# VH-VL binders against Uncharacterized protein AF_2093, part 25

Target 1, 226 residues: Uncharacterized protein AF_2093, of Archaeoglobus fulgidus (o28187)
Amino acid sequence: MDVEIVEELSKMLAGRKAVTEEEIRRKAIRCALKIMGARLVGIDAELIEDVTCSLIDCPITLKSLHFSEKVKIGDVLFYHPHVIKPEKEDFEQAYFEYKQSKKFLDAFDIMREVTDRFFEGYEAEGRYMRKYTKDGRNYYAFFSTIDDTFEDVDIHLRMVDEVDGDYVVIVPTENELNPFLKFFKQYSEDAKRAGLKIWVVNPDEKTIDPFIGYPKDFRLLKGFKN
Key: E = the ipSAE of ESMFold2; O = the ipSAE of OpenDDE; V2 = 0.75 times the mean of E and O plus 0.25 times the DockQ between their complexes.

## First folded at step 12 (VH-VL; framework fv_cilgavimab)

Design v4 (from r49 with light chain T59R S62Y; at its last look DockQ between E and O 0.78; V2 from the best seeds 0.00; counts 0 for: pae E 10.0 > 2)
Fold by ESMFold2, look of step 12:
Structure v4 (fold): chain C 226 residues (1-226), chain A 123 residues (1-123), chain B 112 residues (1-112)
Amino acid sequence: as target 1 above (226 residues)
Amino acid sequence: EVQLVESGGGLVKPGGSLRLSCAASGFDFSDAWMSWVRQAPGKGLEWVGRIKSKTDGGTTDYAAPVKGRFTISRDDSKNTLYLQMNSLKTEDTAVYYCTTGYDYDRGWPLDYWGQGTLVTVSS
Amino acid sequence: DIVMTQSPDSLAVSLGERATINCKSSQSVLYSSDNKNYLAWYQQKPGQPPKLLMYWASRLEYGVPDRFSGSGSGAEFTLTISSLQAEDVAIYYCQQYYDTYTFGGGTKVEIK
């Protein structure tokens, strides 16, 4: 299971000459969803930590990338393969990914807190995929960004049919609307037809709003800001 | 924010007809079961009828006093619920509310209500 | 056609005291398969639409103060306001949702 996740993550990072631990961790969570699906509910933080460390410290498969070399630039720690000498452009790409990854990882606990309050009265379990249960109705919430959700849309559409209940992707607000407009233009019709829900958390205001889809439990509608 | 806005109420003579509309927003209208509830001036609440979502069969149920005279319909493309009232009687005078709640496991209570529209049937 | 009967028709209660409203159904609204009572309570203030207070006989709707409580099962139910406040002056309706919908006649609650 961890081997398959490491191999998928290595494919996702193929061709990269510099990365950060934060980028590896964010993408490990996405690969874990792809490989495990609904079983991700039963997984604690240790799996993602182990997968992340395996690309840096100790590969567990022959197909695994290994970013064994460290270089610190400013306050950011970068990793690269032993025989590869990254160029300035490689570090600029890694820094861009680092900023997005750090923003998501820093907001993760807040997004979970806001979602738990939204589902007050539900039984909750899981970390990276949280399952909320009340009166025989289940909601499965996966935490991501809108840009990652756009890239992973086929995985999320599959999850709608896989879970026993409703499937929701929880994403944070962005500084600009363009990523949301891009998703809406390309995939909103497919998402609505399939029953994929995407809700947006403002981590600063600690509010949640629908972007695509509403809960079928109309009691939950009062928990949205708008 | 869930919004239900009724329109089409007014004064009509007995035997006449009216068509009420309810514009809905803030929820997935196509998945919702929708109801009409009325309240005569100074009187209690009376359920008029319900229409299920298309997924759940799209069927209607009516209270006995209005069955055969009133027809509930929906247009999911416009997020609009309708009540066609024919052969109106003075006892149909009431404020008519558009309401919703998702029914499962033998029903769900009415979570959201519009402000209502007044229908007066008077000679 | 499940008939819902409320009592009393009106009730005057001193500020801070307990108010009790009864509701009877002509048949049981307890569904054996899920063991739930399909009974709701609504509050209606003058000039406003009704507001859902409780469902499944005893579950509070989101945002309803916990001075409201519900009890009973099968065919007999009670709504209790433990400490009446001025804002609780309203008409209260019970409603079954076991088979379509039927409302009780209402109980007007006033400050004595």
Scores: ipSAE 0.006, ipTM 0.583, lowest interface PAE 10.0, mean pLDDT 89
Fold by OpenDDE, look of step 12:
Structure v4 (fold): chain C 226 residues (1-226), chain A 123 residues (1-123), chain B 112 residues (1-112)
Amino acid sequence: as target 1 above (226 residues)
Amino acid sequence: EVQLVESGGGLVKPGGSLRLSCAASGFDFSDAWMSWVRQAPGKGLEWVGRIKSKTDGGTTDYAAPVKGRFTISRDDSKNTLYLQMNSLKTEDTAVYYCTTGYDYDRGWPLDYWGQGTLVTVSS
Amino acid sequence: DIVMTQSPDSLAVSLGERATINCKSSQSVLYSSDNKNYLAWYQQKPGQPPKLLMYWASRLEYGVPDRFSGSGSGAEFTLTISSLQAEDVAIYYCQQYYDTYTFGGGTKVEIK
């Protein structure tokens, strides 16, 4: 299982010459979803840490990438393969991914907290995917970003059919609406038809609002700000 | 915010017809089972009928007093619920509420109510 | 059709005192598959639509004060207001949603 995730992550990072732990962690979560699906509910932080370590310090398969070299630029630690010297552009790309990843990881706990409060009265389990259960109804909540959700739309559409309940992607607010508009324009109809739900958490205000789809449990509607 | 807004109420003579509308917002209307509930002046609440979601067959159920005279329909593209009332009787005089509530296969309480619209049947 | 019967028709209670409303169904509204009573309570104040107070016989709706409580199972149910407040003056209705919907006749609660 771990090997499969590591291999998938290696594919995702193929061609990259510089990365950060933050990026690896963010993308490891995405790969875990792809490989494990609803089983991700039972997975704790250890798996993601092991996967992350496998790409940096403790490789577990020969098929994986190995970013064994470290370079600190400013306050950011970058990793690169031993046989490759990253260029300026590679570090710039890595920095961009770092910023996105850090923002997501920093907001992760608050997103979970807000979502837990939203699902007050439900039994909850899981970390990267939260399963909420009440009176026979299940909600599977996966935490992501709207941009990652866009890239992984096929996975999320599959998840809607895979889970025995409703599937919700929880994403944080963005500084601009463009990422949301992009998703809406391209995938809103597909998402609606499939029953995919996307809700947005504002980490600063600790609120949650619907973007696509509403909960079938109408009592949950009261938990939305708008 | 969930909103249900009824319209179409008014004065009508016995034997006449009237169509009520309910504009819904703030939730996935297409997935919702919708009901009409009425209340005669100074009287209690009376369930009128229900329409299920299209996914659940879109079938309708009616209370005995209105069966054969009233028809419930919906336009999901407009998020609107309708109540067609034919062969109206004086005893049909009431405030008519648009309501919704569905979560389980068997049923769910009526979580949300509109403000109601008054229908008066009088000669 | 399931017939719902409430008692009393009206109730006058002093402020701070307990108010008790009874509701009976002509048949059990307990569903064997989930072991839940498909019974709800509503509050209606003058000039307002009904408001859901309680569902599954004893679960309070969001925002409802905890002085309200529900009990019972099968075909007999009770709504209790432990300490009547001025804002509790209203008509209360029980409702089964086990098979379509039917309401009780309502109970008018007033201050003595």
Scores: ipSAE 0.026, ipTM 0.618, lowest interface PAE 3.1, mean pLDDT 92
ESMFold2 (binder alone), look of step 12: mean pLDDT 92; pTM 0.937

Design v5 (from r49 with heavy chain Y104W L110F; at its last look DockQ between E and O 0.01; V2 from the best seeds 0.00; counts 0 for: pae E 29.6 > 2, framework grips, placed apart)
Fold by ESMFold2, look of step 12:
Formats: sequence, C-alpha cells, structure tokens
Structure v5 (fold): chain C 226 residues (1-226), chain A 123 residues (1-123), chain B 112 residues (1-112)
Amino acid sequence: as target 1 above (226 residues)
Amino acid sequence: EVQLVESGGGLVKPGGSLRLSCAASGFDFSDAWMSWVRQAPGKGLEWVGRIKSKTDGGTTDYAAPVKGRFTISRDDSKNTLYLQMNSLKTEDTAVYYCTTGYDWDRGWPFDYWGQGTLVTVSS
Amino acid sequence: DIVMTQSPDSLAVSLGERATINCKSSQSVLYSSDNKNYLAWYQQKPGQPPKLLMYWASTLESGVPDRFSGSGSGAEFTLTISSLQAEDVAIYYCQQYYDTYTFGGGTKVEIK
C-alpha cells in the first residue's frame, strides 16, 4: 500500500525539478485517497510521514522520485534530484506550491476541529478521511483545497458511491473567489447530481458553510454559519 | 433588543430567482433605512443595496453587479425587508446580511447586523 | 463608484504590540459642508457578523476599547490597535459611506 502510494506520488510529481516537503506531504494525502479510497479512514499520520520521507531520504521503490539535495532559499527549504540543477523558475513554482501546501497543512487540525464541532454528537474516527457516525448515518469527510478538489474531481465523484453514507470534501477559504467560481462553472452540475458535497471552513472564524450540497440530516443545518 | 433575522436562503440554479426576507424587531422599522450586505464564503464584505424609509421617499440604490437583477422592498406593516434576486449568477453565492443605517447627514454606517442567510447558486 | 483599497492583506503582530491597517479611497470622502470624513471601520471575529468600531474616521462606537484609534483624512486612513490583545484577532474592513457604500478588501490580523 505504501509502495503504491509512493509510485502514484512520483507520477504526480513527474517533471518537477524542485519541491518542498510540505508539497510532498499535501500530495501524498491526495494519492492515498486515490489508492485507498474509503480505507483511508484507518490511516494514521505515520503512513503519510513515511511516504513523504521516502521521496527525500530513503526511496523504497525503483519507480520512486528521490529529491536527495537540499537548497535553502530565504526561510524555505527546497529539495531537488541529485543530477538536476533547478532554475529560478523551478524554485518559484515550488514556492507557490509551498505556500498553498503550508496553508493547508497548518489549517488541517483547525478544519478537523470545526468539522468535529459541526458533527457534535457523532462518533468520529480517522485522520485524513474522518468518518462521522450517528443513528446509522455515516458521513465521510476528506480534507483538501478547492484547487486540489478541482484536479481530483473524478476521484471524489467515485467516492460518493464507494462510501457507505454521505461523502463531503472539506476545503479552507481562499483569498480569491476565482477557484470556487472555476469549480462551480465546470463541475457543479455533476457534483450536485452525484450527491458530492463540498463545504468550506474559515480557519480564522472557525465556521463552516456549504459551497455545494446540504446534509441529508436537516438537524445539521443549524451548524452552518449561515 | 434589536434583532434582524434573515431567511429564504438556499440552493438555486443559475438564471433562477430567490427572495430573501429579514424580520426586524426592537426599533422603529418604518423610520429606518435598510441595507443588504453579502459575503462570499471566505471572502470580504460587499454592499448589495439600500432602501430608504417611506417618509424619505422609499427609493432604492444598488451596487453595480446587482443593478437590474435585484430588487429591495419593504413591508412596514410586517416589519420586514425583502431582497428579490433574479437572473442569479454563480458569483452571487454568498451569505446575505440584513443591516440597518440612517441618513443623518450622508447615510449612516451599519449599526446592526443579522446573522445572515446563505444563498448558493449552483447547477 | 468609490473604490476602497486596504493594506496589508494580512498582518501578524505580537501580543501587546501595535497593529496598523491602512485604507485608501479612490476619491476624497471628506464632505466639505460638514468637514467630516465619511469612513467607518468594522471588526469581524470568527463566527460573527461584522461589528462597527468607529465612524467619521476616528470616532469610536460606544463600547469599543480605547486601544482602537483611527486617523487620516480625505483619501487615506489608518486604523491602529495600540496594544494587540488576543480577542483582537479578526478581519478588519474599512467602508466609505460618502456615496452609497463600499468596503475595503479586508485585513486579517493575527498573533505572531
């Protein structure tokens, strides 16, 4: 399972000349969803940490990318393959991904906290996909960004049918409206018809609101900010 | 004491229509100028429009993005403010707040806010 | 329409230190007839609607702590929190009410 995730992550990072540990970790979580689906509920932090480290320090497969070289630029630590000399543009791309990854990873525990509070009274389990259970109803929450959700939409549409219950993607707020508009314009019809839910957490306000889809349990509506 | 309670939010398709209501109490509604302000999820505040009191002419003003599509009205006998939203677009997705202000000299900033109602414009 | 521009987009300040937020309007909001700047500041804390902090650029709304102050005139304005407290973590908006209403883009204030 860890080998498959490492190989899928290496495909996702193919062609990259510079990355950060934060980007690797964010994308490892997405690859874990793709490979494991609903089994991701049983995965703790150690697996993602091991997958992340395997691309930096100890490759575990011949198909794995190995970012063995470190370069510190300003306060940010970048990694690149031994034989590759990244250019300025490569570090700029990696920095963009770093900022997105850092923001997501730093907000992750807050998003879980807000979602746990929203599902007050439900039994909760899991880390990267969190399962909420009450009275025979299950909700599966996966934490991502709206841009990553756009890229992974086919995976999320598959998950709606795979889980025993409702499937919701939890994403943090963005500084710009455009990523939400882009998703809405391209995929809102498909998501609505399939029953895919996307809810937005504001990590600073610790609020949650629906972007696409309402819960089937109408008693949960009071937990939304508005 | 002052209370503003919005209702009527929900899911609507692009091109559709929706009417929001705001129930007001704890002040003389008929003497008040009323506004709608919206906030897209995780984004900033945007004024939508204002309706003056009947005694000040009952006229409305709208922000450019909604002019011609949204209509503000009031029913003083029910202490209720309305927002009729037509030709809805995905960029209209937001929490809509009911707010109050007066035109003491050039209009007053918003003293009281409701908790808002969510409008989602999605296919 | 009068465009309101806030800076910075976000600000990290240590507890007890000064926080400064800038707001610029595309035209003057000083009304010559009464010599008042038609500018307001709002605070929006997590899970709450916005709260009016001050009006006429520098006049505090009732109940607002005196560590908040406003300054500026015409087209450039500043909100200052003289000694940041934990409860001041919020998004702050400026707003003109000279000609209808427009808000600035907001400034998120965080503890460093």
Scores: ipSAE 0.000, ipTM 0.368, lowest interface PAE 29.6, mean pLDDT 87
Fold by OpenDDE, look of step 12:
Structure v5 (fold): chain C 226 residues (1-226), chain A 123 residues (1-123), chain B 112 residues (1-112)
Amino acid sequence: as target 1 above (226 residues)
Amino acid sequence: EVQLVESGGGLVKPGGSLRLSCAASGFDFSDAWMSWVRQAPGKGLEWVGRIKSKTDGGTTDYAAPVKGRFTISRDDSKNTLYLQMNSLKTEDTAVYYCTTGYDWDRGWPFDYWGQGTLVTVSS
Amino acid sequence: DIVMTQSPDSLAVSLGERATINCKSSQSVLYSSDNKNYLAWYQQKPGQPPKLLMYWASTLESGVPDRFSGSGSGAEFTLTISSLQAEDVAIYYCQQYYDTYTFGGGTKVEIK
């Protein structure tokens, strides 16, 4: 299982000459969802750490990328393959991904907390995917970003059919509305038809609001700010 | 925020007809089972009827006193619930509430209520 | 149709005292598959729509004070207000949602 995730992550990072641990972690979570689906509920932080380590310090398969070299630029630690010297453009791209990843990872715990509070009275399990259960009703919540959700829309649509319950993607607020508008314009109809739900957490305000779809448990509606 | 807003109430003569509307917002209306409940002045609550979601067949059920006279329908594209009342009787005089609960196997109680609209049937 | 019967029709209780309302169904509203009682309680104050207080006989709706409690199973149920407050003056209704919907006749709770 770990090998499959590592291979998928390697494919996702194919062609990259510089990366950060933060980017690897963020994308490892995405790959874990793709490979494991609903089984991700039972997965803890160790798997993601092992996958992350496999690309940097402890390779587990010959089919994986290996970013064995490190260089610190400012306050950011970058990794690159031994045989490749990244150019300025490569570091710029890596820095961009770093910022996105850092923002997501920093907000992760808050998103979980806010979502847990939203599902008050439900039994909850899982880390990267939380399963909420009450009276036979199940909600599967996956934490992501709206941009990653856009890229992984096929996976999320599959998940709607895979889980025995409702599937919700929880994303943090963005400084701009463009990413949300982009998703809405291209996938809102498909999402609605499939029953995909996307809710937005404001980490600063510790609030949650619907973007696409509402819970069928109407008592949960009271938990939305708007 | 969930909102249910009834409209269409008013004064009507016995034997007349009236159509009530309920505008819904703040939830996935198309997935919701919707009901009408009425309350005669100074009396208790009486369930009128229900319409299920299209996904669940879109079928309707009615209380015995209104069966054959009242018809519940919905327009999911407009997030609107309707109650067509024909052959109205004086005993149909009541505040009519739009309510909703979600499909939970055999049924679910009413989580949300509108403010109600008054229907008065009088000669 | 399942008939719901409440008792008493009206109840006057002193502030801080216990109020007890009974509800009986003509047949059991206990569903064997999930072992749940499909029974709800509502509170209605003058000029307002009803408010859901309790479902599945004993589960409090969010925001409802814990002085409210529900008990019973099968065809006999009880709503209890452990310490009546001024804001509890209202009419209370039981409802079965086991087969379509039916309300009890209601119980008016007043301060003695």
Scores: ipSAE 0.468, ipTM 0.788, lowest interface PAE 1.1, mean pLDDT 93
ESMFold2 (binder alone), look of step 12: mean pLDDT 93; pTM 0.949

Design v6 (at its last look DockQ between E and O 0.78; V2 from the best seeds 0.00; counts 0 for: pae E 13.2 > 2)
Fold by OpenDDE, look of step 12:
Structure v6 (fold): chain C 226 residues (1-226), chain A 122 residues (1-122), chain B 112 residues (1-112)
Amino acid sequence: as target 1 above (226 residues)
Amino acid sequence: EVQLVESGGGLVKPGGSLRLSCAASGFDFSDAWMSWVRQAPGKGLEWVGRIKSKTDGGTTDYAAPVKGRFTISRDDSKNTLYLQMNSLKTEDTAVYYCTTGYDYEGWPLDYWGQGTLVTVSS
Amino acid sequence: DIVMTQSPDSLAVSLGERATINCKSSQSVLYSSDNKNYLAWYQQKPGQPPKLLMYWASTLESGVPDRFSGSGSGAEFTLTISSLQAEDVAIYYCQQYYDTYTFGGGTKVEIK
């Protein structure tokens, strides 16, 4: 299982000359969802850390990328393959991904906390995917970003059919509405038809609001700010 | 936020007709069973009727006092619930509330509009 | 149709004392398949829509003070306010949702 995730992650990062641990972690979570589906509920932080280490320190398969070299620029630590010298543009791209990843990872625990509060009265399990259970009803919540959700829309649509219950993607607020508008314009109808739900957490305000879809449990509606 | 906003109330003569509307927001309206409940001035609560979701057949049920005179309908594309009231009687005078709930729970939950007043008087 | 009967019609209770409201259904509202009583209690204050207090006969709605409690099964139910507060002055209704919906006649609770 770990090998499959590492290989998938390597495919996702193919062509990259510089990366950060933060980017690897963010994308490892996405790859774990793709490979494991609902089984991701049973996965803890150790798997993601192992996958991350496999790309930058100890490779576990020959099919894996290996970013074995380190370079610190400012306050950010970058990794690159031994045989490749990244150029300015490569670091700029890596820095961009770093910022996005850092933001997501920093908000991760707050998103989980807010979502747990939202599902008050439900039994909860899992980290990267939370399963909430009450009275035979199940909600599967996956934490992501709206941009990653956009890229992984096919995976999320599959998940709706795969899980025994409702499937919800939880994403943090963005500084701009453009990423949300982009998703809405292209996938809102498909998402609604499929039963995909996307809810937005404001980490600063510790609130949650619906973006696409509502819970079937009416009691949960009270947990939304708006 | 869940919102139910009733409209269409007013003064009507006995034998007249009136149509009430309920604008819904903040939930999946199409999946919700919707009900009307009325309350005569200074009196208790009285269930008027219910309409199920389209998925559950979209069928309607009515209280005996209004059966044959009132019709409940819905437009899911507009998130709107309707109550067509015909052959109105003085005893139909009441505040009419829009309420909702999912059939999964087997009961209507506590989402109520502010109500709209219907006065039937000669 | 299931008929709901409440008693008393009105109740005056001193502040801090117990208030008890009874509700009877013409037939049992206990569903054998899930062993749940399809019975709810509502509170209504003047000029406001009803507010849900309790469902499944004894489950408190979120945000409702724990001084409110529900008991009973089958066709007889009771709503109890253990210590009446000033803000509890209202009309209370029981409701069955076992077969369509019917409300009790209501009980007016006032301060003595």
Scores: ipSAE 0.362, ipTM 0.763, lowest interface PAE 1.5, mean pLDDT 93
Fold by ESMFold2, look of step 12:
Structure v6 (fold): chain C 226 residues (1-226), chain A 122 residues (1-122), chain B 112 residues (1-112)
Amino acid sequence: as target 1 above (226 residues)
Amino acid sequence: EVQLVESGGGLVKPGGSLRLSCAASGFDFSDAWMSWVRQAPGKGLEWVGRIKSKTDGGTTDYAAPVKGRFTISRDDSKNTLYLQMNSLKTEDTAVYYCTTGYDYEGWPLDYWGQGTLVTVSS
Amino acid sequence: DIVMTQSPDSLAVSLGERATINCKSSQSVLYSSDNKNYLAWYQQKPGQPPKLLMYWASTLESGVPDRFSGSGSGAEFTLTISSLQAEDVAIYYCQQYYDTYTFGGGTKVEIK
């Protein structure tokens, strides 16, 4: 399980000469979804920690990438493969990914808190995929960013059919609207037709709003800000 | 935010016709069962009829006083519910509310519009 | 059709006192498969549409104050306001949703 996720993550990071632990962790969560699907509900923090470590300090397969060399630039720790000298552009790419990853990871607990509050009265379980159950109705919530959701749309469409219940992707607000407009233009009709839901959390205001799709349980509609 | 906005009410002579509209937003209209409820001035609430979602067959049911004279329809592409009222009588004078609940018959009417007044008089 | 009958037609109650409204259905609205009473209560203030107060006879809708409670089963039901507030002045309707919808005639609650 660890090995399959590590190999998938290595494919996702192929060609990268510099990364951060934050980027690896964010992308490990996405790979765990791809490999495990609905079984991700039963997974605690240890799996993602082990997967992340395996690309930096603790290789578990010869097919995984190993970013064994550490370089600190300012306040940020970068990692790169042995014998490779990253160029300025490589660090700039890694820094871009770092900012996106850190924003998501820092907001993760708040996003889960807001979603738990939205589903007040539901039984909740899981960390990276959180299952909410009440009166025989299930909601499976996966936490991501809108840009990552765009990249992973086929995985999310698969998840709609895989889970016993409704599937929703929870994403934080972004600094600009363009990523949401891009998703809407390209995939909104496919997502609506399939039943894929995407809801947006503002971590600062601790609010949640629909972007794509509404819950079938109309009692939940009152939990949205707008 | 769930919003139901009725329009099309007005003054009509007995025997006339009128079409009411209800614009819906803030929920998946195509999955919803929709109802009309009316209230004569100073009187109680009276259910007029209902239309099911297309997924559940799109069929309609009507209260006896309006059956054969009123027709409920929906346009899911416009998120709009309609009530066509023909052969109007003075007893049809009422505020007409657009209402909905969950997508199942066994649920009460959670959401109501503000209503539109229909007056039938000579 | 299931006929819903409310009593009284009008009720005057002093602020802070208990108000009690009764509702009878012509048939049982208890559904044996889930053991639930398909009975709702609505509040309607002047110039406003009705607002759902409770369903399944006794389950409060979100945001409804604890002073509202419901009881009864089968064909007889009661809405109770334990301590009447000024904002509770309204007309109250019971409604069955067991087989389509039928409303009671309403009970007007006023401050005495």
Scores: ipSAE 0.000, ipTM 0.522, lowest interface PAE 13.2, mean pLDDT 88
ESMFold2 (binder alone), look of step 12: mean pLDDT 92; pTM 0.940

